# Ledger of designs, part 20: VHH binders against Uncharacterized protein AF_1994

Target 1, 207 residues: Uncharacterized protein AF_1994, of Archaeoglobus fulgidus (o28285)
Amino acid sequence: SVTVGHTTVYYTNVPDAKAEVLAGYLQEEFGFTSDTDILLSMSGNEYEVRIPSSYSSPSEVEESFKVYFALLASRVSEEVFFGSPVKLVLVTHQNDELFAVKNQYSFEKAGRVFVYFKGVDREQAFNLANYLESLVGENYDWDVIFEQSEGVYHVVPFVGINDASELTPEMENSYQSMATELEDVLGGDVVVHLVNFEGYEVAAFEG
Key: E = the ipSAE of ESMFold2; O = the ipSAE of OpenDDE; V2 = 0.75 times the mean of E and O plus 0.25 times the DockQ between their complexes.

## First folded at step 11 (VHH; framework vhh_8fcz_2)

Design x2 (from v4 with S102Y; at its last look DockQ between E and O 0.77; V2 from the best seeds 0.00; counts 0 for: pae O 2.3 > 2)
Fold by ESMFold2, look of step 11:
Structure x2 (fold): chain B 207 residues (1-207), chain A 118 residues (1-118)
Amino acid sequence: as target 1 above (207 residues)
Amino acid sequence: QVQLVESGGGLVQPGGSLRLSCAASGRQFSYYRMNWVRQPPGKGLEWVSGISSSGGSTTYADSVEGRFTIIRDNDKKMVYLQMTSLKTEDTAVYYCAKTWGYKTYDYEGQGTQVTVSS
């Protein structure tokens, strides 16, 4: 096993160095202050990472945490395992499965703007990340999904409102302007979809 | 990771009001349900109130319902506890905490002391 801070990774069929990188990554990501045992294995070409929690049943896990966990799977795939397939599993202290996700996106960033992308190339994801960082600055945490479907770029920023009733005219104007500007930045048709932290769309703006 | 700093405590008379603040950092903050928990003198932790990640759902311990209000601001990464009609039994160190399991709360701050005394 390998330990970084309070995070210990027990692993099978994985190089020691990768287990150590994972331990450090999860220690920084979760900030565990109590000793936490992570199980890491590889079967075929997929890494499986089992992360314990004090939840006792699946219904106790909030939707917003599941959204976060899904994004984390893509970051772990990219940053720890060179883009390899990753399955993250949230488990009980008895190692019973509560919730599992597989990485769905590649990952790029500018400052603290994180872009999770699929169906677009990395240069476009980097251009989007830089554009968004230019708007909010290098110290703003922002998670954004970016994908292409049927010839249209879909930009999906997570936002701090719960539903459409919280949108002000000023917010609508700002995001409409963003959608229009992104058509120039990305070189094609754009829709900006605002989602809350539970993953529900609250508004959409065509460029 | 999420880092939490509590403030706003103080000495107040019974029937008075206080507003506690919790300043958070870290990208994960907006994905967590947040809570206030308290530790009365010589006792263990007691859960006080919780709020969903988007702020759409709030819950309260029976002893504070109707007197305390939990609020969050995800853009500023803040959690607040508005306390009114304070009683001597509300005397405690108050901590801001994220939910990490069934009735399990992770906190890292030093807390903020609330003292309700005649």
Scores: ipSAE 0.496, ipTM 0.790, lowest interface PAE 2.2, mean pLDDT 90
Fold by OpenDDE, look of step 11:
Structure x2 (fold): chain B 207 residues (1-207), chain A 118 residues (1-118)
Amino acid sequence: as target 1 above (207 residues)
Amino acid sequence: QVQLVESGGGLVQPGGSLRLSCAASGRQFSYYRMNWVRQPPGKGLEWVSGISSSGGSTTYADSVEGRFTIIRDNDKKMVYLQMTSLKTEDTAVYYCAKTWGYKTYDYEGQGTQVTVSS
């Protein structure tokens, strides 16, 4: 086992260095203030990370947390395991599975804008991240999904609104302008999809 | 890492008002439902109020319904609790907390003392 802060990683069939990096990464990510035991193992070419919680049943896990947990899987894959497949498993204190997710995206960042991308080049993901950073600054946490389908770029920023009625005219104009500007940045048709932190689409803007 | 720091507590007379603040850090703040919980003297922790990740949904304990208002600002990573018509039984240390299970909360701060007394 290896311990960083309050995080202890118990591991089998995994290099010591990986366990140590994971321990530090999760300690930094979650900021555990009480002793927390993480289980790290490998099945085939996939790393499995089991993280305990106080949930008693799968139905108690909030959708917003599931979204966050899924994005974390992609970040852990890229930043801890150098792009290797990762399965994050949320478990009870008795090690019963509550929720599991595999990494779905590659990961690129500019400042604190994180772009989770699939089906597009890393260079384009980086360009998107830089564009967004230029809008919000270097210290703004922002998660964005970036995909391409049938020649259309889909940019999906997570936003703190639940309904389209919460959009001000200023916000609508800003996101419409974003969609238009991104067509020049990316060199193709763009649709911006605003989704809340539970993963539900609130509004869409076509370039 | 996520850190939670409470402030705004104090001594007030019954019927008075206070506004508590919770400053949060960490990327995952926006993905959590946030809560205020309190610990009265000699009693266990009790839930006070909750707010959804987007701020679009709020809930309150029966004991504070109609008197307290929970608000969050995801851009500033702040959670607030506006307390009005305070009662002596509202005296407690107040904590902001992340949801981490059914009726279980992860609170890490030192809390802020609220004392309601004539």
Scores: ipSAE 0.165, ipTM 0.595, lowest interface PAE 2.3, mean pLDDT 91
ESMFold2 (binder alone), look of step 11: mean pLDDT 82; pTM 0.836

Design x3 (from v4 with Y105F; at its last look DockQ between E and O 0.80; V2 from the best seeds 0.00; counts 0 for: pae E 2.1 > 2)
Fold by ESMFold2, look of step 11:
Structure x3 (fold): chain B 207 residues (1-207), chain A 118 residues (1-118)
Amino acid sequence: as target 1 above (207 residues)
Amino acid sequence: QVQLVESGGGLVQPGGSLRLSCAASGRQFSYYRMNWVRQPPGKGLEWVSGISSSGGSTTYADSVEGRFTIIRDNDKKMVYLQMTSLKTEDTAVYYCAKTWGSKTFDYEGQGTQVTVSS
């Protein structure tokens, strides 16, 4: 096993160095203050990472945490396993499965702007991340999904409002301007979809 | 490292008001349901109120419903508890807590003391 801080990774069929990177990554991500045991294995070409939690049943896992966990799977795949397939499994302290996700996106970043992308080139994802960082600065945490479907670029920033009634005219103007500018940055048709942290769309803006 | 820091407690007369604050850190804050829990003198922890990650769903213990309001600001990574019509029974140390489960609370802080007395 390998320990970094309070995170201990027990692993099979995985190199020591990879287990150590995972331990450090999860320690930083979760900031565990009590000893936490992570199980890491590889079967075929997929890494499986089992992360214990205080949840006691699947119905207790809130939708926003499932969204977070899914994004984390993509980051772990990219940053720890060089883009390899990853399955993250949320478990009880008795190792009973509560919820599982596989990485769905590649990952790129600029400052604290994190872009999770699919169906677009990494250079476009990097250009999007840099553009967004230029708007909010290097110290703003921002998760954004970026994908292409049927010839349209979909840019999906997570926002701190619950529904459309909280949308101010200033926000509408800012996101409309963003949608318009992104058509030049990305070189095609763009829709910006604002989603809340439970993953529900609040508004959309066509470029 | 994720930390939760409570503030805003104090001594207040019955019928008075206070606003508690909880400052959080970390990108994942906006994805967690957040809660206020309290520990009255000589008693165990008692759940007070909870708020969904988006802020769209709030819940309250029967003893505080109608008097307390939970609010969150995900951009500033803050949770608030607006307390009104305070009673001596509200005297407790109040803690801000994140949760991975509805029947358990994950908190790390010294809490903030609320004392309601004549």
Scores: ipSAE 0.493, ipTM 0.771, lowest interface PAE 2.1, mean pLDDT 89
Fold by OpenDDE, look of step 11:
Structure x3 (fold): chain B 207 residues (1-207), chain A 118 residues (1-118)
Amino acid sequence: as target 1 above (207 residues)
Amino acid sequence: QVQLVESGGGLVQPGGSLRLSCAASGRQFSYYRMNWVRQPPGKGLEWVSGISSSGGSTTYADSVEGRFTIIRDNDKKMVYLQMTSLKTEDTAVYYCAKTWGSKTFDYEGQGTQVTVSS
C-alpha cells in the first residue's frame, strides 16, 4: 500500500509508482479529510480504481456526480495512466458497486479549461481549449466536451444554469458569438450545446 | 486542495436575520449538491437545506421552511444561507457540506456559530 495525505491506495499487479501517483492525484482531487482506502487493480490492459463513498444504494447517486465521475475517468486515464484504459468504480464502505464508468474521452487542457474530446484531433482540442481560456482567463475551472459528427463540430460546455429561462441576453449573445468564432478557429460548422452539470442540454447555438 | 470555509455567523435577537457564506474550492464543486447542516448545543448533526448543482432545485427542513433561503454561485464557488425570522432553537454551529449520500454529509470546515438570544 501507499499513502498520500488521507488517501491510501491498496494495489495488486500494478507498479508502485502508478499507485503513488494515483494516491496523490485523488487526494488532491477529492481533498479527503478522513482516512480513505482506494483499491487499485489491473485486469488485462485496464486499470480498475475502486473509490468508497457514503452512498447506500445506486439510486442515491446524483446525476451530476455521475457526470463528474465519468469525466474524472478520462482525466485519470490521461494524467495518471498515460492513456491506458481505466474503469472507475464507486463503491459503498462494504465494497459494493454503486456506479462504474470507463474513460470515454481523450483529455487536453489550457489553464484550468479541460477539453474532453472524441473523434477529433488533439491539436483541434488544444486549439479549442486555448480559445476558451482566452475568454475566461487562466484561473477559471471549465469542463467542455468536444466531438465531431457528420462534419459538424459539437462543443459542449458545462454551465451552471438549469434551463434556458436563466439565460440572459448577454449570455445568449456571448455563446452565439462563440459558435460563430469557433467556425473560424476549427475550420468547419460548429454547434455549441450548453449542458447543465446533471448532463441535460439547456440551449444550443449554431455558428 | 478542496476546502469549505463557513462565515457570517453571529449573535442576533429572535426575529433577526443573518446571511451565512460558504467558500468552496476544487473543480468538483459545480457537480455537487451542496447542503447546510447544523449542530445545536449538546445535539447531533441536523440537515438544514440543500441545493442542486445547477441551483435549480432547493430543499429545506420543515423547521426552517419559509424562513431560510439557500443560494449558490458556481462561478465564485460560493454557497449562501439567508436566514430570517430566527428563533432561539436555530442556535447552532452551521456547516456547509457536500453530498456523498442521502444519510451522511461530507463537511470539513470549522463551521460558523449562530446564536439567537434575547
Scores: ipSAE 0.538, ipTM 0.769, lowest interface PAE 0.7, mean pLDDT 92
ESMFold2 (binder alone), look of step 11: mean pLDDT 82; pTM 0.838

Design x4 (from v1 with K98R; at its last look DockQ between E and O 0.79; V2 from the best seeds 0.69)
Fold by OpenDDE, look of step 11:
Structure x4 (fold): chain B 207 residues (1-207), chain A 118 residues (1-118)
Amino acid sequence: as target 1 above (207 residues)
Amino acid sequence: QVQLVESGGGLVQPGGSLRLSCAASGRQFSYWHMNWVRQPPGKGLEWVSGISSSGGSTTYADSVEGRFTIIRDNDKKMVYLQMTSLKTEDTAVYYCARTWGSKTYDYEGQGTQVTVSS
């Protein structure tokens, strides 16, 4: 086992260095204030990380947490395991499975703008991240999904809006302009999909 | 690194008011439901109030319903607890916590002391 802060990683068939990096990564990510035991194992080419929680049943797990957990899987894959497949498993204190997710995206960032992408080049993802950072600044936290389908770029920023009625005219104009500008940045047709932190689409803007 | 820091506690008379604040660090604040919990003297943790990630939904313990109000500011990464009509039984150390289970919490700050006494 290896311990960083309050995080202890118990591991099997995994190099010590990987376990240590994971321990530090999760300690910083979650900010554990009490002793927490993480289980790390490898099956085939996939790393499995079991993270304990105080949830009692799968139905208690909030949708926003599931979104967070899914994005975390992609970040852990890229930043801890250098792109290797990862399965994150949320478990009870008795090690019963509550929620599991595999990494779905590659990960790129500019400042605190994080772009989760698939079906597009890393260079394009980096360009998107830089463009967004230029809009919001270097200290703004923003998660964005970036995909391409049938020649159309889909940019999906997570936003703190639950209903389209919450959009002000100023916001609508801003996101419409974003969609238009991104067509020049990315060199193709763009649709911007505003999604809340529970994963529900609130609005869409075509370039 | 994610940290939660509570403040705003103090000594008040019964019927008084206090506003607690919780400052959160880290990138993932907007994904988390937030809660206030308290620990009365000689007792275990008690759930007080919760608020959804967007702030669109709030819940309260029966003992504080109608007297306490929970709000959050995701831009500032803050959670607040406005307490009114305070009672002696509200005396406790108050903690803010990210949701990690149904009225159970693994993540706590240092807390802030609230004392209601005549």
Scores: ipSAE 0.719, ipTM 0.863, lowest interface PAE 0.5, mean pLDDT 93
Fold by ESMFold2, look of step 12:
Structure x4 (fold): chain B 207 residues (1-207), chain A 118 residues (1-118)
Amino acid sequence: as target 1 above (207 residues)
Amino acid sequence: QVQLVESGGGLVQPGGSLRLSCAASGRQFSYWHMNWVRQPPGKGLEWVSGISSSGGSTTYADSVEGRFTIIRDNDKKMVYLQMTSLKTEDTAVYYCARTWGSKTYDYEGQGTQVTVSS
């Protein structure tokens, strides 16, 4: 096993160096203050990472945490395992499965703007990340999903409002301008979808 | 990376008011349900209040309902506890914490001392 801070990774069929990188990544990501035992294994081409929690049933896991966990799977795949398939499993202390996700996106960043992308090329994801970073600066944490469907680019930033009633005219103008500018940046039709941190769409703006 | 730093405690008379602040770091904050928990002198931790990740749902322990208000600002990564009508039994170290299980809360800061005394 390998320990970084309070995170200990027990692993089978995985190189020592990967287990150590994972331990450090999860320690920084979750900030565990109590000793936490992570199980890491590889079967076929997929890494499985089992993360214990004190939840007692699947229904207790918050929707926003599930959204976060899904994004984390993509970051772990890219940053720890060089894009290899990853399954993250939230478990009880008895190792019973509560919730599992597989990485669904590739990952690109500029500063602290994180772009999770699928169905678009990495150069476009890089251009999107740089554009967004130019708006908010290098120290602003921002998660954005980026997909292409039926010839349209879908840019999905996570935002701190719950529903459309919280939109101000200033916000509407800013996101409409973003949608319009992104059509030049990305070279095609764009829709910007604002989602809250539980994953629900609260507004959309066509470029 | 994640850090939670509490502030705003102090000495106050019964019936007084205080506002506690919790400064968080890391992108994870906006996805977490957040809580205030407290430790009275010589006692274990007790839960005080919770707020959903978006701020749309708040909950309170019976002993503080109607007197305390939990608020969050995800853009500034802040959680607040506005306390009014303070009582001597509110004396405690207050911690902010994420939800991490069935009535289980994960906290990392040193807390902020609230003392309600004549």
Scores: ipSAE 0.669, ipTM 0.841, lowest interface PAE 1.2, mean pLDDT 91
ESMFold2, look of step 11: ipSAE 0.665; ipTM 0.839
ESMFold2 (binder alone), look of step 11: mean pLDDT 81; pTM 0.825
ESMFold2 (binder alone), look of step 12: mean pLDDT 81; pTM 0.828
OpenDDE, look of step 12: ipSAE 0.653; ipTM 0.840

Design x5 (from v1 with Y105F; at its last look DockQ between E and O 0.82; V2 from the best seeds 0.62)
Fold by OpenDDE, look of step 11:
Parts: sequence; structure tokens; C-alpha cells
Structure x5 (fold): chain B 207 residues (1-207), chain A 118 residues (1-118)
Amino acid sequence: as target 1 above (207 residues)
Amino acid sequence: QVQLVESGGGLVQPGGSLRLSCAASGRQFSYWHMNWVRQPPGKGLEWVSGISSSGGSTTYADSVEGRFTIIRDNDKKMVYLQMTSLKTEDTAVYYCAKTWGSKTFDYEGQGTQVTVSS
């Protein structure tokens, strides 16, 4: 086992260095203030990370947490395991599975803008991240999903809006302009999908 | 990566009001449901109130329902607890906490002392 702060990683068939990096990464990510035991193992070419929680049943797990947890899987894959497949498993204190997710995206960032991308080049993801950073600044936290389907780029920023009625005219104009400008940045058709932190789309803008 | 710091506590008379603040730092604040919990003298941790990630849903303990209001500002990364009609039994150290389940909470701060006394 290896311990960083309050995080202890118990591991089997995994290099010591990986366990140590994971321990530090999760300690920083979650900020555990009480002793927390993480289980790290490998199944085939996939790393499995079991993270305990005080949830009693799967129905208690909030949708926004599931979204967060899914994005974390992609970050852990890229930043801890250098792109290897990862399965994060949320478990009870009795090690019963509550929620599991595999990494779905590659991960790129500019400042505090994080782009989770699939089906597009890392260079394009980086260009998107830089463009967004130029709009919001270097200190703005923003998660964005970036995909391509049937020749159309789909840019999916997570936003704190639950209903389209919450959009001001200024916001609508800004996101419409974003969609238009991104067509020049990316060199193709773009649709911007506003998604809330529970993963529900609330609005869309075509370039 | 969310760190929490509580403030706004103090000494008030019964029937008085206080507004507590919780300042969050780090990323992913907007994904977390947040809570206020309290620890009365000589007692265990007690859940007080919760708010969803977007702020669209709020819940309260029966003991504070109708008197306390929880709100959040995700742009400022803040959580607040407006307390009114305070009672002596509200005396406690108050903590803000991330949701990790229905029974226990993840709180990092040292809390803020609320004392209700004549």
C-alpha cells in the first residue's frame, strides 16, 4: 500500500509508482479529510479504481456527481495512467458497487478550460481549448465535451442553466457568436450544445 | 479539488438572525450538492440543510424548516445559510460539506461558531 495525506491506495499487479501517483491525484481531487482506502487493480489492460463513499444505494448518487465522476475517469486515464483504459467504481464502505464508469474521452486543457474529446484530433481539441480560454480568461473553470459526427463538430460546454428560459439575450448572442466563430477555428460545421451539470441539454446553437 | 471555508458565526440573542458563508476553492464546485451541518456542544454531527448543484432544489431538517434558507452562487463559488428566529438549541459549530451520501458528509473547514444566548 501507499499513503498520501488521508488517501491510502491498496494495489495488486500494478507498479508502485502508479499507485503513488494515483494516491496523490485523488487526495488533491477529493480533498479527503478522513482516512480513505482506495483499491487499485488491473483487469487485462484496464485499471480499476474503487473509491469508497457514504452512499447507501445507487439511487442516492446524484446525476451531477455521475457526470463529474465520468469526466474524472477520462482525466485519471490521461494524467495518471498515460491514456490507458480506466474504470472508476464508486462503492459503499462495504465495497458494494454503486456506480461505475469507464474513460470515454481523451483530455486536453488550456488554463482551467478542460476539453474532453473523441473522434477529433488532439490539435483540434487544443485549438478549441485555447479559443475558449481567450473568451473567459485563464482563471475560469470550464468543462467542455468535443466530438465530431457526420462531418459536424459538436461542442458541449457544461453550464449552470437548467432551462432555456434562463438564457438572457446577451447569453444567446454570445453562444450564437461562439458557434459561428468556431466554424472558422475548426474549419467545419459547428453546433454548440449547452448542457447542465446533470448532463441534460438545455439549448443548442448552429454556426 | 474543492476546499471549503466557513464564516459568519457569532453571538446572538434568541429570535435573532445570522448569515453564514462558505467559500469554495478549486474546480468542479458546480457538480457538487452542498450541505450545512452542525455540531452542538457535547453532541454528534447533525445535518441541517442541503442544496442541489444548480441550486434548484433545497432540503431542510425538521428542526430548522421555515427558519433557515440555503442558497448558492456557483459563479462566486459560495454557499450561504440565512438563519432567522434563532433558538438556543441552534447553538453549534456549523460546517459546509460536500455530499458523499445520506449519512455522512465530507467537510474540510474548521467551521464557524454560532451561539444563541440571552
Scores: ipSAE 0.590, ipTM 0.802, lowest interface PAE 0.7, mean pLDDT 93
Fold by ESMFold2, look of step 11:
Structure x5 (fold): chain B 207 residues (1-207), chain A 118 residues (1-118)
Amino acid sequence: as target 1 above (207 residues)
Amino acid sequence: QVQLVESGGGLVQPGGSLRLSCAASGRQFSYWHMNWVRQPPGKGLEWVSGISSSGGSTTYADSVEGRFTIIRDNDKKMVYLQMTSLKTEDTAVYYCAKTWGSKTFDYEGQGTQVTVSS
């Protein structure tokens, strides 16, 4: 096993160095203050990471936490395992499975703007991240999904409003301007989809 | 790294009011269901109130319902507990915490002391 801070990774069929990187990554991500045991294994080309929690049943796991966990799977895949397939499993302290996700996206960032992308090239994801950072600054945490389908770029920022009733005219104008400007940045048609932290779309703006 | 820092406690007479603050850091905050928990003198931790990640759903322990209000601001990464009609049994160290299960909580701060005394 390998320990960084309060995070201990027990591993099989994984190089020592990868287990240590994972331990450090999860210690930084979760900030565990109590000793926490992570199980890491590999089967075929897929890494499995089992992360304990105090949840006692699947129904207790909030939808917003599932969204977070899914994004984390993509970051772990990219940052720890260089894009290899990853399955994150949320478990009880008895190692009973509560919820599992596989990485769905590649990952780029500029400052603290994190872009999770699929079906677009990495340079475009980087251009999007830089554009968004230019708007909010280096220290703003922003998670954004970025995809392309049928020639249209879909930019999906997570936002702090719950539904369309909270959308002000100023916000509408700002996101409409963003959608229009992103057509120049990305070189194609753009739709910006605002999503709340539970994963529900609250508005959309065509460029 | 996520960090939770509580403040706003103090000494207040019965019937008084206080507003507690919890400052969070890190991108995870907006995805968490957040809670206030407290530890009365000589007792274990007890849950006080919870608020969904969106802020649209709030819950309260029976002993505080109608007197306390939980509020969050995801842009500022803040959780608040507005306390009114305080009683001596509300004396405790108050912590903010993320949920790790039904009424099981992960907290990192030193807490903030609330003392309700004549």
Scores: ipSAE 0.529, ipTM 0.783, lowest interface PAE 1.9, mean pLDDT 90
ESMFold2 (binder alone), look of step 11: mean pLDDT 81; pTM 0.819

Design x6 (at its last look DockQ between E and O 0.81; V2 from the best seeds 0.59)
Fold by ESMFold2, look of step 11:
Structure x6 (fold): chain B 207 residues (1-207), chain A 119 residues (1-119)
Amino acid sequence: as target 1 above (207 residues)
Amino acid sequence: QVQLVESGGGLVQPGGSLRLSCAASGRQFSYWHMNWVRQPPGKGLEWVSGISSSGGSTTYADSVEGRFTIIRDNDKKMVYLQMTSLKTEDTAVYYCAKTGWGSKTYDYEGQGTQVTVSS
């Protein structure tokens, strides 16, 4: 096993150095203050990472946490395992499975703007990340999904409102302007989809 | 790295008001349900209030319902507990905590903030 801070990774069929990178990544990500045991294995070309939690049943796992866990899977794949397939498994302290996800996206960033992308070029994901950082500055945490479907770019920023009733006229104007400007940045038709932290769409703006 | 820092406690008369603050760090904060818990003198930890990640759902212990309000600001990464009509039994160290992570039902890491309600 290998330990960084309070995070210990027990691993099978994975190099020591890679397990240490994972331990450091998860220690930084979660800031564990109690000793926490992570199980890491590889079968075929897929890494499996089992992360213990205080949840005792699947119904206790909140939707917002599931969204977070899904995004984390993509970051772990890209930043720890160089884009390799990753399955993250949330478990009880008895190692019973509560929730599992596989990475769905590649990952790019500018400052603290994180772009999770699929079906688009990395250069375009980089252009999107830079554009968004120019709007919010280098110290603003922002998670954004970026996909293309049937010739349309879909830009999906996570936002701090629950539903459409919280949408202000200034927010509408700002996101409409963003959708329009992104058509130049990305070179095609754009829809901006605002989602809350539980993953529900609250508004959409066509460029 | 994630960290939680409580502040805003103090000495207050019964019937008074205080507002507690919890400053958080890390992008993860916006995805987490947050809680206030407290430890009265010589007693164990008891849950006070909780708030969903979006702020759309709030819950309160029976003993504080109608007197305390939990609020969050995800852009500033803050959780607050607005306390009014304080009673001597509200005397405790108050902690902000995350639900569902770590080795505990409530994952807290700060020193807490002392609230003392006395005549």
Scores: ipSAE 0.539, ipTM 0.770, lowest interface PAE 1.5, mean pLDDT 89
Fold by OpenDDE, look of step 11:
Structure x6 (fold): chain B 207 residues (1-207), chain A 119 residues (1-119)
Amino acid sequence: as target 1 above (207 residues)
Amino acid sequence: QVQLVESGGGLVQPGGSLRLSCAASGRQFSYWHMNWVRQPPGKGLEWVSGISSSGGSTTYADSVEGRFTIIRDNDKKMVYLQMTSLKTEDTAVYYCAKTGWGSKTYDYEGQGTQVTVSS
């Protein structure tokens, strides 16, 4: 086992260095305030990370947490395991599965803008991240999904609104301009999908 | 590093009001359901209120329903607890807390803020 802060990683069939990096990564990410035991194992080419929680049943797990957990899987894959497949598993105190997710995206960042991308080049993801950073600054936390389907780029920023009625005219103009500008940045048709932190789309803007 | 820092506590008379603040850090704040919990003297931890990630849903303990209001500002990474019609039984150390990990029901790390209601 290896311990960083309050995080102890118990591991089997995994290099010591990977366990140590994971321990530090999760301690930093979650900010555990009490001793927490993480189980790390490898099956085939996939790393499995089991994280205990105080939830009693799967139905108690918030949708926003599931979204976060899914994005974390992609980041852990890229930043801890250098792109290897990862399965994150949320478990009870008895090690019963509450929620599980595998990494689905590659990960690129500019400042604190994180772009999770699939079906597009890393260079384009980086260009998107840089463009967004230029809009919000270097210290703004922002998660964005970036995909391509049938020749159309789909840019999906997570936003703190629950309904389209919460959009001000200024916000609408800003996101419409974003969609238009991104067509020049990316060299193709763009749709911007505003999604709340629970994973529900609240508005869309076509370039 | 994720941090939660509470403030705004104090001494008030019964019927008075206080506004507590919680300053949060970390990129994941906007994804968290946040909570206020309290520990009265000589008693265990008690849940007070919760708010969803976007602030669209709020919940309260029966003992504070109608008197307390929880709100959040994700841009500032803040959580607030507006307390009105305070009672002596509201006396406690108040903590801002996210979902607990491991054996801990609520995850909080700050020193809390003392609220004392006394005539």
Scores: ipSAE 0.503, ipTM 0.763, lowest interface PAE 0.8, mean pLDDT 93
ESMFold2 (binder alone), look of step 11: mean pLDDT 80; pTM 0.813

